# Designs tried in a protein design chat: VH-VL binders against Probable molybdopterin adenylyltransferase (moaB). Part 4

Target 1, 163 residues: Probable molybdopterin adenylyltransferase (moaB), of Methanocaldococcus jannaschii (q57631)
Amino acid sequence: MHKRIKNIKYAVVTVSDSRYNDLIKGKEVDDKSGKLLKKELNAKVYTIIPDNKNMIKGIVEHIVEFFDVDCIVFTGGTGIAERDVTVEALKEIIEKELDGFKIIFQKLSYEEVGFSAMLSRAMAGIYKGKIIYALPGSVNACRTALKIIKEETGHILGHLREG
Below, E stands for the ipSAE of ESMFold2; O stands for the ipSAE of OpenDDE; V2 stands for 0.75 times the mean of E and O plus 0.25 times the DockQ between their complexes.

## First folded at step 1 (VH-VL)

Design i5 (framework fv_ifinatamab; at its last look DockQ between E and O 0.04; V2 from the best seeds 0.00; counts 0 for: pae E 10.5 > 2, placed apart)
Fold by OpenDDE, look of step 2:
Structure i5 (fold): chain C 163 residues (1-163), chain A 120 residues (1-120), chain B 106 residues (1-106)
Amino acid sequence: as target 1 above (163 residues)
Amino acid sequence: QVQLVQSGAEVKKPGSSVKVSCKASGGTFSSYAMHWVRQAPGQGLEWMGGIIPIFGTANYNEKFKGRVTITADESTSTAYMELSSLRSEDTAVYYCARDEYSSGWTFDYWGQGTLVTVSS
Amino acid sequence: EIVLTQSPATLSLSPGERATLSCRASQSVSYMHWYQQKPGQAPRPLIYDASNRATGIPARFSGSGSGTDFTLTISSLEPEDFAVYYCQQYDNLPYTFGQGTKVEIK
């Protein structure tokens, strides 16, 4: 039995063109999902980036270089629109995907909203010993994912550090 | 449009310290990294360090061996760079530069530069 | 640190000519950028992520490359293009610049 890691350090990244544009223009940013995650995870890092593959990959490297975090949680950009590239971007850098996460998340989502759950994608994986989650942009989706994240992230980290 | 305005030129003695400020206007301040880059006369560019104000933690070029301190004041949208134990070779123009995140991870906005002259 | 070596150190050309600047990294780089600096001015972004023109940059400027070898090309030099050009990597700390290439009028 692997030891569950406590006091996990989180980073939260919202992926949204609209919210990013508001941010850079000094406007009030309505980022309910990102702020929810920040609060619930007591995140050390919180930022907003646009729907851009290079920016998504870059922010991962940036956070890894500048900050001591164990887990990076993305929200947004996981839909089926052309600009939704969060999952695709992360798949380019993820070393090991945690397939179970998207399966469990999708199941829970289906129980909540039915077949429309197919429109919301999510994923999890490992990169440079860190856990990365990609969540839908909705508050409800983030609440659902938080159940899994809070429950298993410490366990996953335990495996990573002992392996 | 983001504007970065730096403090004025400084003349310092060897062994002293200098603190340069960089005030940002336009957009937001807290969420984007502010970097410090210096350029000695007739020389190239050298990254000194950077900070994301909202996080309050800075990273440094180890070349300066702890002589550099970078801070940020969110309330005034101002970043600071303090260089201690000044040497003649520290004579340079010091720039603040901010990331945008929309056009790659580049230094998109630059201050006008602050000349720091170290002379006995 | 990642060392960036630019070549040539100086490039003497006439208006209308093509300029080709090289930047070689000591190791593979994912985020390579180019800056232009004119005398008495701060650098300004020119190319980001190897091949993307920054805001307001004319089409005559282009970038290419990957891994360790990168190139900045000015298809036809304008009088205002005579300046110093720096490459910069944003991959690993410390972030580093090339030593610069001076494009001067022949």
Scores: ipSAE 0.021, ipTM 0.609, lowest interface PAE 6.2, mean pLDDT 91
Fold by ESMFold2, look of step 2:
Structure i5 (fold): chain C 163 residues (1-163), chain A 120 residues (1-120), chain B 106 residues (1-106)
Amino acid sequence: as target 1 above (163 residues)
Amino acid sequence: QVQLVQSGAEVKKPGSSVKVSCKASGGTFSSYAMHWVRQAPGQGLEWMGGIIPIFGTANYNEKFKGRVTITADESTSTAYMELSSLRSEDTAVYYCARDEYSSGWTFDYWGQGTLVTVSS
Amino acid sequence: EIVLTQSPATLSLSPGERATLSCRASQSVSYMHWYQQKPGQAPRPLIYDASNRATGIPARFSGSGSGTDFTLTISSLEPEDFAVYYCQQYDNLPYTFGQGTKVEIK
């Protein structure tokens, strides 16, 4: 039997070359998916980074070292295009992949958008006792993922911390 | 190498049903979609529905209004399409087709087609 | 349902000529694909995501467009290119095909 962890602390990271470029040029940044995640998870950390493997891995190490969070949620960079490197970057550091997350996410997406749901490479994994989710960048995909994240994250953390 | 082999041609009476099979070989059967597309004589292509076997549920074109049932049998790597309450306008070649992850989800592999003739 | 309207219905040309085929969608489409079908054969993919050639497709085939307006171009027709061409959207259920453009020898 596992105890569910309550009061989960989240970080949200948006991965987008275009939104990052707008940010550094001083333009208005419209990050609908990142802001949705920030609000719905009451995130302690929210930031935007480019589609760059070293920056993705670096922000994970920085958050784990300097912030009191249980879970990091990425949005963006999970498709099949050349610049979509979030999944590849995270696979270089995660210790254990949660394959069930991808299957359940794709099933829910399949019901909403059909077979094109397979174009996303959404994933979840464990790193240093934390849960890392990687989600597609669309608002609808983030709403779908929130159903899973809110329901299961506390249970997964309970398993990680079971004595 | 993926190959799709369909069951043979059938002649059916109006009001009956037909079940067309599509046996896949090569590649992974359970996690990729199998689609059904039909083509009436002299006409274009019409998507009927499809299934990803590991999910166990199919998606349908609502045009067929509950007349089509698509299933998959993972143990035999075979997908099925059953069309009930047949009408003469259901006379067509029925294709199974499989999309592929790396091709932008085009239908890369097609069965040879199954002619279903609905006649008196 | 997303309706795809192809034009022209028939394009009569000679080998070596340039073919331009149009597909218009009733609403914006991100995943527009093109297929070729020869008589007595199943369709085969030509172009995915509006502009990417499928595996083994010669460089004379190109695609362009976005939103609701898409074009397939065959820069110099070869004898094997006389066929019916279909556009297909993969964005929303039900997936739909255009009605086809027949490219025939003059």
Scores: ipSAE 0.006, ipTM 0.564, lowest interface PAE 10.5, mean pLDDT 87
Fold by ESMFold2-Fast, scan of step 1:
Structure i5 (fold): chain C 163 residues (1-163), chain A 120 residues (1-120), chain B 106 residues (1-106)
Amino acid sequence: as target 1 above (163 residues)
Amino acid sequence: QVQLVQSGAEVKKPGSSVKVSCKASGGTFSSYAMHWVRQAPGQGLEWMGGIIPIFGTANYNEKFKGRVTITADESTSTAYMELSSLRSEDTAVYYCARDEYSSGWTFDYWGQGTLVTVSS
Amino acid sequence: EIVLTQSPATLSLSPGERATLSCRASQSVSYMHWYQQKPGQAPRPLIYDASNRATGIPARFSGSGSGTDFTLTISSLEPEDFAVYYCQQYDNLPYTFGQGTKVEIK
């Protein structure tokens, strides 16, 4: 029997070319999804990066090396357009994909938004003993994912760290 | 590669029910949406509902007021549409159509259609 | 529900002529598709996401538009192109189709 890990430390990363452009120009950034995730997960690490595979992979390595976190949650860049590279970038580095997350997320999304849930390329995986989630950029998709993340992340970490 | 084959034509009396089948072959059945679209003689297309088999939950056009039930049997790769309390205005060709997950927005393969005639 | 209105209802043209078909949505649509239907046949996908041709669709078919106004163009009608054409939105449930435009030989 494994115990659920308590007091999970989260990092939140928003992937968005337009929001990143606003950020570097010193403008106020309207990041509703990232701010929702930061608040709901009490994330101590939060940043915005562009839709770029090297930046996505690089930020994972940076967070893993320099910050004490258990879980990284990405929002944005998960669609099927050519610029949406979050899932592709993460699949290049993750050690093991948690396929069940995608299936459960799609089922909950389907119940809430109908067949457009098929456009959601949410994923979860393991990297260096940490859980990485990739979520769509919409506020509603993040709310749906939070139901899974809050219930299961501690349990997954418990199994992972007892192995 | 993907083929959808529907059951044969039906003649039904008003007040009865009809159940149309759509058997898929080639490609993946469980993770793609299966939709039902009808067309009355000389009229346009009307979406009735759809199901993603692995979820086991269907979404419906409210216009049918609980008369339609869409189900799927993954073991036989078959989707079903049952329409109850039939009226003469339900006379139509009923099509099944697959919605490709990778594109998300296309009914990419269609069955041949099943004519349902409701007559007294 | 999103209502799609197609115009004209009927378009009478000769082979070799250009056909322009309109579809107007009651609200903004991001995913608009076009289908061709010949008598006794199931609908055939033509155009996806306003402007992308489906596999096997000849270059004479093109789609354009965004927001509430969408157009299907057939640059030079072939005999096999005389059919009914439907637009369809994939934004919101219930999915809806336009009433169809019949392209008939003059």
Scores: ipSAE 0.037, ipTM 0.617, lowest interface PAE 6.5, mean pLDDT 87
ESMFold2 (binder alone), look of step 2: mean pLDDT 90; pTM 0.927

Design i6 (framework fv_ifinatamab)
Fold by ESMFold2-Fast, scan of step 1:
Structure i6 (fold): chain C 163 residues (1-163), chain A 122 residues (1-122), chain B 106 residues (1-106)
Amino acid sequence: as target 1 above (163 residues)
Amino acid sequence: QVQLVQSGAEVKKPGSSVKVSCKASGYTFTSYYMHWVRQAPGQGLEWMGGINPSGGSTNYNEKFKGRVTITADESTSTAYMELSSLRSEDTAVYYCARDLIEGSYYDAFDIWGQGTLVTVSS
Amino acid sequence: EIVLTQSPATLSLSPGERATLSCRASQSVSYMHWYQQKPGQAPRPLIYDASNRATGIPARFSGSGSGTDFTLTISSLEPEDFAVYYCQQYSNWPLTFGQGTKVEIK
């Protein structure tokens, strides 16, 4: 018997060079995935950062230290291109990876988009008592991940805090 | 009003078993874990185990494993704690207490039963 | 199992005095709760998650601490505050309680 934690506090971070460039230049940013995640998770912390390992690691440390959150959800920068560094950055700080998330996410993705799912590098892990998710940048990938996140994050926190 | 009402005091012989009941009212029985905590005369509180009434899943303190059985009957909103192979050191007041399942990890046991005195003597 | 050690075992004070109760854990605890128990009664929740007062608990009760060291403070004792106080960790199974601190009248 493990408690499932409700009232989870989320932070949402969009990783995108182009959106970040628009943001700092004062242009309107079309961040459909980040805004979907913010709305669906009722996240009080939301920002956009570039595809940069130091900024990804830095924002995790900043959020963990200064904001009362249980879970950080990244969207974007998870592809196979050289600029896509979200997974690489998070692997440098993650204490334990939740491999089951990637497996379940890819299974659901395969049902929706077929063999293209093999290019998804979604991940989840634990850092300093927080859950961190990294999701692909597409709205459809975020919708798929939300099914898992909404059902399981409270369960994972229950295990982590009982552990 | 939320209430947990326990069965009455029992006097048992060494080697026998006792089964204490805890009847819940005023709330959704399956939304809360039910824990059992005992207190020997003049001593502190000791957690024995708990149950999720929704599925019947249990967690026991290893000290009592093999002797304690916790059950729940959703139809009567009643939890039970059965302790077998009784010894004199099992003489204690036994409490049930509820714990919100879908709440925060920091929730305390907010409602307790009145306690049931079990005396083990020859 | 996490062992909780409360000190002092007994605290003899007069009404109006400040009471400071300690609870030390054998390993780091994320969630520490406090209960008050009067003779012949079931325990009453007092403080949850180190520092949050339970519903109906007066402001003179406060909790603090993290890691392995936790404190319950009663700023000015009222007659109804003379009781036994227990800390409880909700971090690891099995759930454990301290042995209790008795706050008694001098």
Scores: ipSAE 0.000, ipTM 0.498, lowest interface PAE 13.8, mean pLDDT 86

Design i7 (framework fv_ifinatamab)
Fold by ESMFold2-Fast, scan of step 1:
Structure i7 (fold): chain C 163 residues (1-163), chain A 125 residues (1-125), chain B 106 residues (1-106)
Amino acid sequence: as target 1 above (163 residues)
Amino acid sequence: QVQLVQSGAEVKKPGSSVKVSCKASGYTFTSYYMHWVRQAPGQGLEWMGGINPSGGSTNYNEKFKGRVTITADESTSTAYMELSSLRSEDTAVYYCARDSGEYDYVWGSYEFDYWGQGTLVTVSS
Amino acid sequence: EIVLTQSPATLSLSPGERATLSCRASQSVSYMHWYQQKPGQAPRPLIYDASNRATGIPARFSGSGSGTDFTLTISSLEPEDFAVYYCQQYSNWPLTFGQGTKVEIK
């Protein structure tokens, strides 16, 4: 009755103006968080985009339309600065937010870095039968989130696919 | 491409102050935290403090209680470290270094990926 | 303040030999980095976050460890590897470095 999807297909998207600028100029890009997520999730789709609301929404539509993935994981652009628009962009398209992800993520983050965790914003939600995560840009925030993502994404998909 | 260029060597008398500059190029200056590290002759590395150029917020090593001031000038992409009430024990090479963490600096997980060439400050009578 | 203790203070080895350098923290750290420094030069980033090689660093360098015990390994020493190595924690303010391990030619 309750099924858990095992072979989850991930896409990873790094949101970074600086890294995107280097990418379009043909320079080597040092994307530590994206590399970690790609490796740990065995992601088949990976790209870097700037801190731009329309490009964040657009890449979701592009990945959903053209790639066979179950889950999209964003890293970066989740801070409190004006240029950090990942959460704002995703909230405009998300059909249902998974509020528990933010609460559990911040609890685990607090255990690692104390009150500084208050400045990091993370979210998860459902869009067109896919799960979307938005994570802070730091390597350790991504490591913390991976514990949740690896354990629960298959269970969430199981419920979605049962209708 | 990324380059940090520091000001030249200085000789100072005890009780005076010194201000070392670090000019950054090849990246967005305000997106990366900048640190200052010193090394006395034949000794190891000692962290002095750092600045977030985006807001000007600073963190200092308590060993330099009230003597160190780190600032950043966004218009010239230059960070400064001023050390006052100099003693002979302050004779050292002073380095600026870029924190590799872009954006979410609150997590404090990143190595210093680019370093200035160092500035020798000699404190002698 | 987190105190980092590196051992040994000096390693005297020949080219081709394996070097194992230890860094022990006075309390648990999540973020440990390693740097190489040659005389007259600024430190060079080597390993970040315990086990990841920095850009341009050869595969013979590897890092491991967690909590309070961290290790830097050079699988087969090359002539250019004889230098001083420093560990650094970025878990707590103030940021701290170990005292260094000098790897010197025998």
Scores: ipSAE 0.011, ipTM 0.566, lowest interface PAE 9.2, mean pLDDT 86

Design i8 (framework fv_ifinatamab)
Fold by ESMFold2-Fast, scan of step 1:
Structure i8 (fold): chain C 163 residues (1-163), chain A 121 residues (1-121), chain B 106 residues (1-106)
Amino acid sequence: as target 1 above (163 residues)
Amino acid sequence: QVQLVQSGAEVKKPGSSVKVSCKASGYTFTSYYMHWVRQAPGQGLEWMGGINPSGGSTNYNEKFKGRVTITADESTSTAYMELSSLRSEDTAVYYCARVGEYWGSYYFDYWGQGTLVTVSS
Amino acid sequence: EIVLTQSPATLSLSPGERATLSCRASQSVSYMHWYQQKPGQAPRPLIYDASNRATGIPARFSGSGSGTDFTLTISSLEPEDFAVYYCQQYSNWPLTFGQGTKVEIK
């Protein structure tokens, strides 16, 4: 019997070389997915990083160490191209993967994009008592994932923290 | 707060088409799948198909293959179900229903009031 | 397609009695839901994922079961509970409903 955690504190991280480049050059950044996630999850931490394994792993450690958050949500860098390293980076640090998230997300995504859902790699896992989600970079994929995240994150945290 | 309001009853001739509307309010229309379920007089419920309003992707029951078309208009938060080549057997109440996600389960959490379509010569 | 068979087809009871409704699937179902329908009205969600009560559903309604056998129980019938009840699976396409069990006044 596990209690559901309420008032979950989120961090949102957008993974994008082009958006990061615009950010550091002081240009306007068009980050529709990151902004949607930040707003919908009332995220207390939001940042944009490049598509780089060390930066992805480093930002997780930084957020875990310095910010009081329960959950980190990544968007972008989850495709099959060489530069898409979000899933690979997170798999190197994740303590336990929540395979159910991937399966449910793909089932819902199939209705949106058909067999193209096979090319998108969403994942969820546990790291140092926190939940980490990795989502595709599209706004529609983030909308689909938000349904799962909003319903289940408190339940998962309750399980982790009560036993 | 959540409401699904359907168009009014229609009487159609065999061989014609009917297009039923379902106007959603009280939630973000593009965040929830919308399905259509019919019920012939005195009979049970039969799933027809559904749509993801954010991309327009559809999934249809093969029983209605080639006759049913489900669409969504994001600007008006309205879903539509069009059934062509109508037969007397298509006389039924047609419902729209939203797919809700609750604790990891997917089910029809809100229903429209229904639209009676009568096919008669 | 997954065929859902409900039994009995009709259940004749008096207010205060316990109603037990069965739904059997032709193959294993991961997600089974129950809906209540009154004459002239749209179906109303009752139970989702076998055993969870939908919003606003009184405690007298309970669901149980897994695999191929599912049960809806109404512990003590109220006048407003006389209706048709449908089970529905959300595991495989096409989505399917049972034929319904009519709970009627004796």
Scores: ipSAE 0.000, ipTM 0.491, lowest interface PAE 16.2, mean pLDDT 86

Design i9 (framework fv_ifinatamab)
Fold by ESMFold2-Fast, scan of step 1:
Structure i9 (fold): chain C 163 residues (1-163), chain A 123 residues (1-123), chain B 106 residues (1-106)
Amino acid sequence: as target 1 above (163 residues)
Amino acid sequence: QVQLVQSGAEVKKPGSSVKVSCKASGYTFTSYYMHWVRQAPGQGLEWMGGINPSGGSTNYNEKFKGRVTITADESTSTAYMELSSLRSEDTAVYYCARGRLEYSSFMDAFDIWGQGTLVTVSS
Amino acid sequence: EIVLTQSPATLSLSPGERATLSCRASQSVSYMHWYQQKPGQAPRPLIYDASNRATGIPARFSGSGSGTDFTLTISSLEPEDFAVYYCQQYSNWPLTFGQGTKVEIK
């Protein structure tokens, strides 16, 4: 039995070309999902980046090396369109995928939205002793994922930090 | 107001060491990274390393690894850069600079700089 | 390490003229910043992440580019703009700066 870690430190990253574009042009940014995740997880680190594979991988390296966080939560860029590269980018760097997260998330999503859940691409994995989650960009998908994240992240970290 | 104040100029002999301080004020010291950058006379900027004051984790430029040590004292909000085995080529102005992950930039930006400390290495 | 090459090394221009400064990376860079430095002063941040203007920076300064090629443009030079400009990458350790472009009065 591994110890459950408490007081988890989170980073939240919103992946969105349109929100990033608004941000750099000094426009008001409507980031409901990122704001929800930041509040619910009490995230110390928060940012918005474009749908760019190198930027997604780069922000993970930067946060891991420079910020004291246990977990990084991405929202957005997880759809099936060509621009949606969050899952693809993260799969290139993660050391182990937590397939159970995807399965449980999909089941909860199916119960909520039926067959449309087929288009949801959530994932979780381990990188350098940290947990990385990738969630769909919708507020409802983030609410669903928060049920799992809040319950299980401390347990996963306990397993990782036993040695 | 946010500011970084560095220690005064130093003259050192080859083979000695120098320790430059950088005192932060006007912000939460542990919420931002502290980087060290040097500039030799008439030359460009060169990154030496950085520290996360929360926990003391450091990253060094391999060029200085083994000679540079960066530390932070949270109780005095002061970062230090110590460079040993000094050579004439180490003559430079040394800057501390604050880095952060922010809403308008997803990577660190050196947004606040110290005034610089001139270190002269001569026999 | 990523090597940043700035060109030209020196721009000799008159007030009112447009300045275009280039920064070329030895490999793809996702995050590029620009700084201005005047004699005897610490560098001043100008542009974050290729194109975001820092607080207090006039609209005549703009940045663009991606991958390996980045540009800083000053649309109409003011007397206070004659300085050295540096690009910096934040994509890989170690962090690196270009060698600088000096913008001087003709």
Scores: ipSAE 0.000, ipTM 0.491, lowest interface PAE 13.0, mean pLDDT 84

Design r1 (framework fv_recibokibart)
Fold by ESMFold2-Fast, scan of step 1:
Structure r1 (fold): chain C 163 residues (1-163), chain A 120 residues (1-120), chain B 108 residues (1-108)
Amino acid sequence: as target 1 above (163 residues)
Amino acid sequence: QVQLVQSGAEVKKPGASVKVSCKASGYTFTGYYMHWAKQAPGQGLEWIGEINPNSGGTNYNQKFQGRVTMTRDTSISTAYMELSRLRSDDTAVYYCARDLYSSGWYFDYWGQGTLVTVSS
Amino acid sequence: QIVLTQSPGTLSLSPGERATLSCRASQSVSSSYLHWYQQKPGQAPRLWIYGASSRATGIPDRFSGSGSGTDFTLTISRLEPEDFATYYCQQYGSSPLTFGQGTKLEIK
């Protein structure tokens, strides 16, 4: 039996080549999914990075080392195209995958979009006592995932911290 | 001044396709989502879908999925909505609307509407 | 799909009277994502109230919005002739985005 952790500290990271290029050029950036996640999770850290494995792995290490967060939520770069590397990058570093997240997410997604849910590559895993989620880039997918994240993240952290 | 100016009225026969345009001015086109909504004569509003003009990414209401395609041309700040395999119940005014990201997602500016009539 | 049900469908009142328009959601909607639009015949809708209670630019203070969860209200304290129009509520909290069927405010 573990206690549920309250007041979870989140980081949100949007993975998008096009948004990142606009950001570094000083253009207005429309990041509805990232802004939704930041607002709904009261995230302490928010940034946009390109679809690049080393940048994804690097931002995880940087956030874990320098910011006081419990959970990192990625949105974008989870599709089946060659440039979609979020899942691949995270699989290289996570210590344990939370397979139940993908199953529950796919079930909820199926109820909304039918068999196209089969292409979902959402994932969750554990890294250095933190929970990492990877979500599709769409606003609708993020809304669906928020239902799971808000309900379960505190329970998972309670188990990880053994207290 | 923010403005959304839509293309003119169209008359189509059943089975045809229609492509409606929405030209934006007065703001950074790629910084805001564009939405499309349908209003049949004497009826309320129905959301069709959205496009991110920066990425080209789209999200459609399932009721229109398979018949609707949204695109944009950033060089002329114009969004497009194409509806295919037209039926008589597609007769409606179609609106584009800008979505403000920073203070709660709502449609702060609307195009004037495009009447599409489907008749044989 | 979140269904928004507006009541009454038609509200017939005279200038100077108070109008109360209801919007009920089939499931909970954050107030930040509940909005109201005004539409007059032959015109595009216009943003009227956003985030359940914030007046859009230029909207008179006789208009107020309130509510949370599943029940939202648009109130006009003292009707003016220009207020007679159809009002739609809209939710942006869940896809697909949905509108209520509208309340038509007409002169008695």
Scores: ipSAE 0.000, ipTM 0.480, lowest interface PAE 16.4, mean pLDDT 86

